# Ledger of designs, part 123: miniprotein binders against q96jn8r1131to1294

Target 1, 164 residues: q96jn8r1131to1294
Amino acid sequence: TLEFLENHGKNILLSNGNRTATRVASYNQGIVVINQPLVPQLLVQVRIDFLNRQWTSSLVLGVITCAPERLNFPASACALKRAAWLLRGRGVFHNGLKICEKFGPNLDTCPEGTILGLRLDSSGGLHLHVNGVDQGVAVPDVPQPCHALVDLYGQCEQVTIVNP
Short names: E, the ipSAE of ESMFold2; O, the ipSAE of OpenDDE; V2, 0.75 times the mean of E and O plus 0.25 times the DockQ between their complexes.

## First folded at step 10 (miniprotein)

Design Wo (at its last look DockQ between E and O 0.83; V2 from the best seeds 0.00; counts 0 for: pae O 2.6 > 1.5)
Fold by OpenDDE base, look of step 10:
Structure Wo (fold): chain B 164 residues (1-164), chain A 83 residues (1-83)
Amino acid sequence: as target 1 above (164 residues)
Amino acid sequence: SKEEDLFKEAEEFAKLALELLEKGDYLYAAEYYLLAAEDALEAGNPELAFEYARKAIELAKKSGNEEFLEYAEELLEKIKEEL
């Protein structure tokens, strides 16, 4: 079953069989990684459960290609400088640097209840799904194995892994 | 060179910070400025690092995050030692 790993940001509290991640302090230190690596055609989805508008920005969604069990997570995903492809706002980032200005909907404005998904296609392209709708290829060729990563940042205080 | 790469990365982080600042995203902007400061310092440019760190601190104060502010202040002190 899909779960968040025990290795996570220090402000994260896992619950619901490690399927729910809640950031219980501040606005950062909220990185979580899903236990099973992405494989072609597997759709991994998380639902935004709660937003706190005290903060700006919102969750970051992406993948890492390093071993997640041993990763020392930085305070925020933007500080991941290796083996990381991230979606933030409308931008796509690789190892901290923006590689695409506009892609899909603005993650910073997704309301509670939004279901966000990641899926690898047969060519290694990483797709973003929003409420079940394929938004297209965010990253054309992602190394495998890779793990889905969620940074509960800013407004985003809780997410839950949901089945397709 | 490694220093040149670090310098370039610092500039990119600063650019991202500025973009975020323009839309009012103070938290991420502060963090990117701090990343820029770290890169600039490692690149051997403490003057530039100082500028970026100051911006990070300014934005951290606006956001009210004391923990980040403390870290940024510590970095600033390290930078000052190399000026």
Scores: ipSAE 0.083, ipTM 0.519, lowest interface PAE 2.6, mean pLDDT 91
Fold by ESMFold2, look of step 10:
Structure Wo (fold): chain B 164 residues (1-164), chain A 83 residues (1-83)
Amino acid sequence: as target 1 above (164 residues)
Amino acid sequence: SKEEDLFKEAEEFAKLALELLEKGDYLYAAEYYLLAAEDALEAGNPELAFEYARKAIELAKKSGNEEFLEYAEELLEKIKEEL
């Protein structure tokens, strides 16, 4: 039921019933969005399938709060300057600007097989899960509706939606 | 003002570019410098935009990514028209 939207970055190929996203060229143009908005009882999880360590930075994970069909995706998630809360490396970013220097693990060092999860709590707080372990609230009070977003940037060449 | 906000945003993107440059991620640093250049130009400061765009081009060359380099050079030419 959970799938990546057909509207995605230009270098993405969807497969496995639109549950797997592969970046098939270059280092960017790899933004994907999950088709259902986050709600408090929904845990959206993706597994990192393939990494290419020739790149320095890796995937970006987060949410957008505008309808996905109304956004033209930039080449890289760093250029999302509205309606976006993103996790990159150890930082949390709002609309492209860093709002927290260190939250959770460093996404640039997560190995293949890591399962990353996003969910909202009852207060609208955005939680990161890593291999099933809640890392706490990354962003308090995210506006709803919002959709989970992954940017298959740099090292990250493939992710797959998995069940909790 | 909107111009002051864009200038501050450009400075923050430039700081992010420096962080990534220190990590050796030339291409990501170049992307952030280009974001800074775009904001500086929109803020009505084409001299600062030129400075940031030249930095983005230098780092794009070091990264070897020709597609990004072409995009950055196109922006630089646009900025020159506003100098």
Scores: ipSAE 0.752, ipTM 0.882, lowest interface PAE 1.1, mean pLDDT 92
ESMFold2 (binder alone), look of step 10: mean pLDDT 91; pTM 0.908

Design Wp (at its last fold request DockQ between E and O 0.93; V2 from the best seeds 0.81)
Fold by ESMFold2, look of step 10:
Structure Wp (fold): chain B 164 residues (1-164), chain A 83 residues (1-83)
Amino acid sequence: as target 1 above (164 residues)
Amino acid sequence: SKEEDLFKEAEEFAKLALEMLERGDEMYAAEYYLLAAEEALEAGNPELAFEYARKAIELAKKSGNEEFLEEAEELLEKIKEEL
C-alpha cells in the first residue's frame, strides 16, 4: 500500500499505518515522500486534514527523481536544488527556480478536506488533480523513476494518503 | 559559464525572496535569501552573498526558528572568509 517513507522531515510524526503525516512543530522540516514511485497508472492522493491559517503559505506538492530512502532533506522543499519539480501556490518550480508563474489553483488557499492528487501520464507529464478533477500537465516530461513529495509547510499541519 | 549561471540563479532566488516579502511571508523570504546567498558565494561574489545572508539572518531572527538562524549564521561566517 502507499505509505509515507520513514525518511522524512524532522518535524513529522507518522501515524495511521504511515498514511498520515503531521507536522508537530514550527513551520518547516515537514517534507514527506510516498514510498512507491509514480507510474502512469498510479494516482497518489492526499487529503488536507488540518490547516493553521496563522501562516501565510501552505503545502508544496511535487516529485523528486533521486532515491529518497537516504536523502538528506533540507528544511523546506524550496531548497531542493536537484531532481525536484514542485507546485507551490500557483507556481511550478524546477530545482528551486520558478519555471511557470501560473498553473492550476492556488494551493495556499485550498481548504481542509481538499484532496490533491499527482500522477504521470503516458508521456511522463505530471498532472495535478484537485478533488478528482485533472488540472492538466504541470510538467511535461518528468524523468522516471520519481516519487511524490509533500512538504507540510506553513499552514499545512496534517495530510493523509487516501485511495482514489 | 557556470559562474554566470550561478549569479543569475542567485538573482532569481532574491526576486523570489522579494515576492514573499510582498506577500508578508518572512519565513519563505528568509529561506530564499539564504539560497540566494549560497548561489552568490558559489558564483564568486562574496560581497553579494554577504548582503543576501544578512537579509536572511535579519528575517530569521523575527521568525524564531533557531535551527534556520544557526544555518544562516554559519553561511555568513563562510562568506566572511571570502571577503
Scores: ipSAE 0.835, ipTM 0.920, lowest interface PAE 0.7, mean pLDDT 93
Fold by OpenDDE base, look of step 10:
Structure Wp (fold): chain B 164 residues (1-164), chain A 83 residues (1-83)
Amino acid sequence: as target 1 above (164 residues)
Amino acid sequence: SKEEDLFKEAEEFAKLALEMLERGDEMYAAEYYLLAAEEALEAGNPELAFEYARKAIELAKKSGNEEFLEEAEELLEKIKEEL
């Protein structure tokens, strides 16, 4: 069963069998990691449950290749400087730096109810799915094992893991 | 060189900070300036690190994030030792 790990950002509260993550304070410290590593053809999806328009920006999606159980989470995913590939807005980031300016839809403007998915293909390509639609390869070759990461940042205050 | 790479990374983080400011995300910008400061310091450019750290502190004060402010100020003190 897919769940968020107990090791998470300090402003996160888990509920619903650790399938729902809620940021209960401020606009950061909201990183969560899904327990099972991504394997080829496994689609991991989260739904944006609530957005708070008081803040700017929104959630970050991505993967980490380090051991998530021991990860000391920074205040935001942008500070992950190793073993991290992230999707934010329309950009793709690797170890903190932008490696692609425009990819897929703008995550900052995804409304509540949007279902975002990550999937590895047989070649190690990381795909983004939006409401079930494959947006293409965001990262062409991701080391394995890797774990899906969600940063509940800014507007995004709650997400829930959903089944395909 | 490694130092040149670190310097470039510092500039990239600073650039990202500016992008965040354009979006009105001061806290994100602060975090990026802190990253920029760290990289600049490691690159052997304490002067540039100092500038970035100051910007991070300024933005942190605006956001009211005291935990982050403390971290930024600690880095600033470290930078001052290298000036």
Scores: ipSAE 0.743, ipTM 0.895, lowest interface PAE 0.7, mean pLDDT 95
ESMFold2 (binder alone), look of step 10: mean pLDDT 88; pTM 0.875
ESMFold2, fold request of step 11: ipSAE 0.749, 0.768, 0.794; ipTM 0.880, 0.894, 0.905
ESMFold2 (binder alone), fold request of step 11: mean pLDDT 88, 88, 88; pTM 0.878, 0.876, 0.874
OpenDDE base, fold request of step 11: ipSAE 0.741, 0.737, 0.715; ipTM 0.899, 0.897, 0.888

Design Wq (at its last look DockQ between E and O 0.90; V2 from the best seeds 0.00; counts 0 for: pae E 1.51 > 1.5)
Fold by ESMFold2, look of step 10:
Structure Wq (fold): chain B 164 residues (1-164), chain A 83 residues (1-83)
Amino acid sequence: as target 1 above (164 residues)
Amino acid sequence: SKEEDLFKDAEEFAKLALDLLEKGDYLYAAEYYLLAAEDALEAGNPELAFEYARKAIELAKKSGNEEFLEEAEELLEKIKEEL
């Protein structure tokens, strides 16, 4: 079963059988990782449950390609300087640095109820899904194994893993 | 070289910080300036690291986040030792 790993940011409280992550303090320290690696048949989806508009930026979504169980997470995903491919706003980032200026929708404007999905295609391309709609390939060849990651940053205070 | 890569990364983080500053996201901008400062210091450019760390502190004060401000001030003190 798809769950958030117990190794997570220090401001996260897991609930709902570890399928719901809530940031219970501050604006950061909210990194969570899905417990199974992505494989072509696996679509990992999270629903944005709660947003707080006092913050300007919202969640970060992506993958890490190193083993997540004992990783020391930084305060924010922007500081993941290795083994990370991330979507923030409309940009794509590799190891903290922008590699694509504009991809897909702006994650900072996704409302509560939005369902965001990550999937690898047969070529190792990383796809973003928004409310069930494939947004195309964000990253053309992600190393495997990789795990889906969400940073409950800023506006985003709660997400829940949902079935495809 | 590793130092050339770190210097280039520091410049890219500073550019990201500037973009966020223009959007009024002071905390995120401060986080990127702190990343820039760390890379500039590791690249052997403590003068540039000082400039970036000072910007991170200024923005952290405007955001009101005391935990981040303390972290940024600790880095600035370390950078001063290398000046």
Scores: ipSAE 0.629, ipTM 0.835, lowest interface PAE 1.5, mean pLDDT 91
Fold by OpenDDE base, look of step 10:
Structure Wq (fold): chain B 164 residues (1-164), chain A 83 residues (1-83)
Amino acid sequence: as target 1 above (164 residues)
Amino acid sequence: SKEEDLFKDAEEFAKLALDLLEKGDYLYAAEYYLLAAEDALEAGNPELAFEYARKAIELAKKSGNEEFLEEAEELLEKIKEEL
């Protein structure tokens, strides 16, 4: 069963069998990691449940290749400087630095109800899915094992893991 | 070298911060300037670190985030010790 790990950002409260993450304070400290590592052909999806327009920006979606159980989470995903591949806005980031400026739809403008997915292909390519549509390879070669990461940042205050 | 890499990272973070500012995203911009300041300091460039930290503080004040402001100010004090 796909769940968020108990090791998470300090502003996160988990519910619904640890399948729902809610950021209950401020705009950051909202990183969560999904328990099962990504393997080829496994589609992991989260739904944006609530957006708070008080803040700017929105969720970050990506993967980490370090052990998530022992990770000391920074206040935001942008501070992950190792073992991290992240999608933010339309950008792709590796270890905090932008490696691609325009990829897929703008995550900052995804409305509530949007379902975002991550999937590894057989070659190690990380795919983004939006509402079930494959947006292509965001990262061509991701080390395995890796875990899906969601940063409930800015506007994004709640997400839920959903089945494909 | 490691220091050169840190310096480059600092510049990249600052660039990201600036891009975000142009979009009106003060929260992320502040965080990136803080990261830039940290890397610049570790790279052995306290002058540059000071500049970035000041920008982070400015944006933190605009955002009204007191916790972040405190963190940025603490970093600024550390930077001052190395100037």
Scores: ipSAE 0.481, ipTM 0.796, lowest interface PAE 1.1, mean pLDDT 93
ESMFold2 (binder alone), look of step 10: mean pLDDT 90; pTM 0.891

Design Xa (at its last fold request DockQ between E and O 0.89; V2 from the best seeds 0.84)
Fold by ESMFold2, fold request of step 11:
Structure Xa (fold): chain B 164 residues (1-164), chain A 83 residues (1-83)
Amino acid sequence: as target 1 above (164 residues)
Amino acid sequence: SKEDLAKKLIELYKKALELVEKGASEEEIRKLLEEVVKIAEELGDLYLIDYAKLALEEFERGDLDDLRYYIKLALMYAEELLE
């Protein structure tokens, strides 16, 4: 069963059988990682449960290609300098650098109840799904193995893993 | 004016890069980076705040390469905000 890893940001509380992550303080220290690597035909989905619109910017969604179980996460995903491919706002970032100015919806405007999904295609392309709708290839040829990552940043205070 | 503060932030970051390149004193660079944090907090934008704090942290650790890295990320983000 898909769960968030026990190794997570310092401000995260896991609940609901480790399928719900809540940021319980501040605006950062909210990185969580899914406990299984992405493989073809695995759709990892999270629902945005709670947003606090007092903060600027919202969650970050993406993948890391290094082993996450004992990794020392930075406070915020924007400080992931290696092995990271991130969807942030309207852009796609690789190791901190923006590689695409606009892809899919603006994650900063996704409302509560939005279901966001990540999937690898047969060519290693990373797809974003929004409420069941494939947005296309965000990142071609992602190195494998990789794990799905969510940063409960800014506005985003709770997400829950949901089944497809 | 938020636009004036953002332009000041960009100017201070560019000055910080210049000071680092010419090997200015640690106290001069620290004072400038602390002012950047203050301005970022006044603007209230979380990425401006994170990049400012990361830049100061890397300077405190003596990691000038990572200092330059976070300043460049901050500049890219701040310039996008003004456009």
Scores: ipSAE 0.818, ipTM 0.916, lowest interface PAE 0.7, mean pLDDT 93
Fold by OpenDDE base, fold request of step 11:
Structure Xa (fold): chain B 164 residues (1-164), chain A 83 residues (1-83)
Amino acid sequence: as target 1 above (164 residues)
Amino acid sequence: SKEDLAKKLIELYKKALELVEKGASEEEIRKLLEEVVKIAEELGDLYLIDYAKLALEEFERGDLDDLRYYIKLALMYAEELLE
């Protein structure tokens, strides 16, 4: 089953069989990684459960290609300087550097209840899904194996893994 | 204004990089980076805060390459804010 790994950001509390992640302090230290690696045609989805408007910005979504069990998580996904492809706002980032400025909807403005999905296609392209709608290829030719990563950042204080 | 603060932040980062390349005193560079943190906090921009803290942390660890890296990220982000 799809769950968040026990290796997670310092401010994360897991619940619901490790399918729900809640950031219980501050605006950062909220990185979680899904246990099963992405494989072609597997759709992994998370739902935004709660937004705290005390903060600005919102969740970051993406993949890492390093071993997640051994990763020493930084306070923010923006600090990942290797093996990371991330969706932040409307931008796509690789190892912290923006490689695309306008992709899909703005993650910072997604309301509670939004379901965000990641899927690899047969060519290794990483697709973003929003409420079941394929937004297209965010990152072409992602190295495998890779794991889905969610940074509960800023406003985003809770997400839950949901089945397609 | 916030715009002025952002411009100041950018200026300080560029100065810090210059001092690093010139082999300036660690104390002088540290003071600049600490000031950047303060400005970022005053701005209230979470990513600017994070980048600033990362830069300072890497400097304190003596990893100048990573320092340069996070300053680069911060500058790119800050410049976008001014667009």
Scores: ipSAE 0.836, ipTM 0.931, lowest interface PAE 0.6, mean pLDDT 96
ESMFold2, look of step 10: ipSAE 0.799; ipTM 0.909
ESMFold2 (binder alone), look of step 10: mean pLDDT 85; pTM 0.807
OpenDDE base, look of step 10: ipSAE 0.800; ipTM 0.916
ESMFold2, fold request of step 11: ipSAE 0.787, 0.813; ipTM 0.902, 0.913
ESMFold2 (binder alone), fold request of step 11: mean pLDDT 85, 85, 85; pTM 0.808, 0.811, 0.810
OpenDDE base, fold request of step 11: ipSAE 0.830, 0.832; ipTM 0.929, 0.930

Design Xb (at its last look DockQ between E and O 0.89; V2 from the best seeds 0.00; counts 0 for: pae E 1.9 > 1.5)
Fold by ESMFold2, look of step 10:
Order: sequence, then structure tokens, then C-alpha cells
Structure Xb (fold): chain B 164 residues (1-164), chain A 83 residues (1-83)
Amino acid sequence: as target 1 above (164 residues)
Amino acid sequence: SKEDLAKKLIELYKKALELVEKGASEEEIRKLLEEVVKIAEELGDLYLIDFAKLALEEFERGDLDDLRYYIKLALMYAEELLE
């Protein structure tokens, strides 16, 4: 079953059989990783449960290609210097550097209840799904194995893994 | 305004990179990075605050490569605010 990995950001509390992640302090230190790598037929989905709109930035979604069990996570996913492809706002980032200006919807404006999905296509392209709708290829040919990552940053205080 | 603060951050970060490459005094660079943190906090942008603090921390650790990395990230984020 899909669960959040026990190695996570310092401000995260896991609950609901490790399928729910809550950021219980501050606005950062909220990185969580799904415990199984993405494979082409696997759709990993999380629901945005709670947002605090006093912040101007929200969650980050993406993948890492290094082993997540021993990784020392930085305070925010956008500071990951290697092996990371991230979706933030409308941008796509590789190892902190913007590689695409606009892709899909603005994640900073997604409301509570939004279901965000990640999957690989047969060519290793990373797709974003929003409420079941494929937004297309965000990142071409992601190296495998890779692992889905969520950073409960800023506005985003809780997400839950949901089944497809 | 947020635009004025973002422009000031960009100016200060560019100066910091120049001072690091020129081998300016540690005290001069530290004072500049401390001002960057204050401006980022006044601006209130969470990522700019994170990167400003990381830049100062890496400078204090003596890691100039990571200092340059976080300054370049911060410049990218600050320029995004002006769009």
C-alpha cells in the first residue's frame, strides 16, 4: 500500500496509517516522500486537506531519484540540490533551477479538496493529474527509480494519500 | 512596496556575489548578507526568507559554493516577484 515514508521533514506528523501528513509547526520542514517508487502504471494521488491562506506560497509536488530513506531533507524541497524535479506554482524546476516557466495550473491557488496526482508514462515522462485530469508531461524522461515527493510548504498544512 | 524590496534584494545579492568573487573581507560580506535577511523578512516572501538565511548560514560555515548556489536561487525567486 502507498504510505508516506517514515523519513520526512522535521515538522511532519504522520497519521491515518502513514497515509496522512500534517505540518504541525512553522511554514517549512514539511517534506514527505511516498514509500514506493513510481512505475509507469502507478498513479500516486494526494488530496489537499487543509490550507492556511495567510501564507502566499503553497505545496510543492515532484520526484526525487536518489534513495529517500537516508536523505537529510532540507527545510524546503526547492533547496534540494540534486536528483529532484519539482512543480512549484506554475513552474517546473530541476535541482532548484527553473526549467519551464508555465506548466499546468498554479499550485499556489489549488483549493482544499484538490486531488493532485503523479505518474510516469511509458517514455518516463512525469505527468501531473489535477482532480483526475491529466495536465500533460511536466518532465521528460525522468530517471528511474524515482519517488513522489510532497512538500507541505506555506499554505499547505495537511495532505492525505488517496487511491486512484 | 514589495517590488521595491525585491529590487533592493536583487541589488544586494548581485553585490554579494561580486564581493565573494573579489575576495572582499569577511566582515563586509557578512554585513551585506545580514541586510539581505532583514530585507527578505520585511518583504515577507517565504522562499526569499529561507534562501537569505541559508546564504548567511553557508557563508558562516565557510561554504562559498553553497553560498553562491543559494544566492543564485534567491535571485531567480526575487526576479519572479517583479514579473
Scores: ipSAE 0.508, ipTM 0.766, lowest interface PAE 1.9, mean pLDDT 90
Fold by OpenDDE base, look of step 10:
Structure Xb (fold): chain B 164 residues (1-164), chain A 83 residues (1-83)
Amino acid sequence: as target 1 above (164 residues)
Amino acid sequence: SKEDLAKKLIELYKKALELVEKGASEEEIRKLLEEVVKIAEELGDLYLIDFAKLALEEFERGDLDDLRYYIKLALMYAEELLE
């Protein structure tokens, strides 16, 4: 069963069998990691449950290749110094470096109810899915094992893991 | 304006890096980083706030490599805001 790990950002409260993450304070410290590593053809999806428009920006999606159980989470995923491939807005980032300027829809403007998915293909390409639609390869070659990461940042205050 | 604040922030970060490389006093560098935090907060950009705070924290821990890293992130981000 896909769940968020107990090791998470300090402003996160897990519920619903650890399938729902809620950021209960401030705008940051909202990183969560899904327990099972991504394997080829496994589609992992989260639904944006609640947005708080008091804040700017929104959730960050991506993967990490370091051990998630012992990771010390910074205030935001974009501050991760290593082993991170992230989707923020329309950009794709690797350890702080932008590797793609425009990819997929702008994550900062996804409304509540949007279902976002990550999937590895057989070639190690990381795909973004939006409401079930494959947006293409965001990262062409991701080291394995890797874990899906969601940063409940800014507007995004709650997400839930959903089945495909 | 927000643009002015972003430019000021960039200026201060570059100054901070310069001082670090020159081996300037910790107090002087600290003051700059604290000012950066204030400017970021005034600007109201969440990521710039986070990067500024992280930079200051790393400086206080004595990790100059990580300090440089977060300053780099902040600079890149701030410059993108000005595009």
Scores: ipSAE 0.845, ipTM 0.933, lowest interface PAE 0.5, mean pLDDT 96
ESMFold2 (binder alone), look of step 10: mean pLDDT 85; pTM 0.806

Design Xc (at its last look DockQ between E and O 0.89; V2 from the best seeds 0.00; counts 0 for: pae E 3.7 > 1.5)
Fold by ESMFold2, look of step 10:
Structure Xc (fold): chain B 164 residues (1-164), chain A 83 residues (1-83)
Amino acid sequence: as target 1 above (164 residues)
Amino acid sequence: SKEDLAKKLIELYKKALELVEKGASEEEIRKLLEEVVKIAEELGDMYLIDFAKLALEEFERGDLDDLRYYIKLALMYAEELLE
């Protein structure tokens, strides 16, 4: 039932019943959004399927709180001006501004096969899971509704939604 | 070096903000932002390249608020490289 929205970055090709997203050109324009809002205790997971090491940065993971169906996405998620909480490298960012220097693993070093998960806890805290292991609260109080977002940036060329 | 290029970008972006606030000529600001794009491309950081191009695009569109936003975002990322 979880799928990537039809509204996505211009370099994305959806496949596998819209559960797989592939960036088919360049290094950017790769934003995808999960078609259902996060609800408390729903774990949304994606697997990194393909990486291209010619690029120096990798995927960004996070949430947006604006309605995603008609949103005009920028070339990269880190340029979202509002309503975004993002995990990039080891940092946590809110609307482009770094709010935490170091949280969880460095996303730029996650290998192919890594399963990355997002969920809200009962207090609205955003949790990152890495290969099934809860990394703790990245953002303590995310407004709802929000949608999970993946930016297939740089190294990351394909991800697939997987079941917990 | 990459550190020298990042420092140059920071200098140029701070100058661009000053020129915009002072109402400097469009020609002066455009030339500076075009130099920023060249330095970002030479540095090779993908985010800094994206933000440099967005800043120039917003300036050409006449959107000074968005120009300031992308400059401040780029400054944050450039300073991160020096950490």
Scores: ipSAE 0.278, ipTM 0.638, lowest interface PAE 3.7, mean pLDDT 88
Fold by OpenDDE base, look of step 10:
Structure Xc (fold): chain B 164 residues (1-164), chain A 83 residues (1-83)
Amino acid sequence: as target 1 above (164 residues)
Amino acid sequence: SKEDLAKKLIELYKKALELVEKGASEEEIRKLLEEVVKIAEELGDMYLIDFAKLALEEFERGDLDDLRYYIKLALMYAEELLE
């Protein structure tokens, strides 16, 4: 069963069998990692449950290749120093470096109810899915094992893991 | 203006890096990084605030490599804001 790990950002409260993550304070410290590593053809999806327009920006999606159970999470995923491939807005980032300017829809403007998915293909390409639609390869070659990461940042205050 | 604040922040970060490389006093660098935090907060950009605080934390821990990293992140981000 896909769940969020107990090791998470300090402002996160897990519920619903650890399938729902809620950021209960501030705008940051909201990183969560899904327990099972991504394997080829496994589609992992989260639904944006609640947005708080008091803040700007929104969730960051991506993968991490370091051991998630012992990771000390920074205030934001974009501050991860290594082993991180992230989708923020329309950009794709690797350890802070923008590797793609425009990819997929702008994550900062995804409304509540949007279902976002990550999937590895057989070639190690990381795909973004939006409401079930494959947006293409965001990262062409991701080291394995890797874990899906969601940063409940800014407006995004709650997400839930959903089945495809 | 926000643009002015962003430019100021960039200036201060570059100065901070310079001071680090020159082996300036910890107090001087600390003050500069604290000012960066204040400017980031005044600017109201969440990521810049986060990076500024992280930079300051790393400095206080004595990890100059990580300090440089977060300054680099902040600079890149701030410069993108000005585009």
Scores: ipSAE 0.844, ipTM 0.933, lowest interface PAE 0.5, mean pLDDT 96
ESMFold2 (binder alone), look of step 10: mean pLDDT 85; pTM 0.807

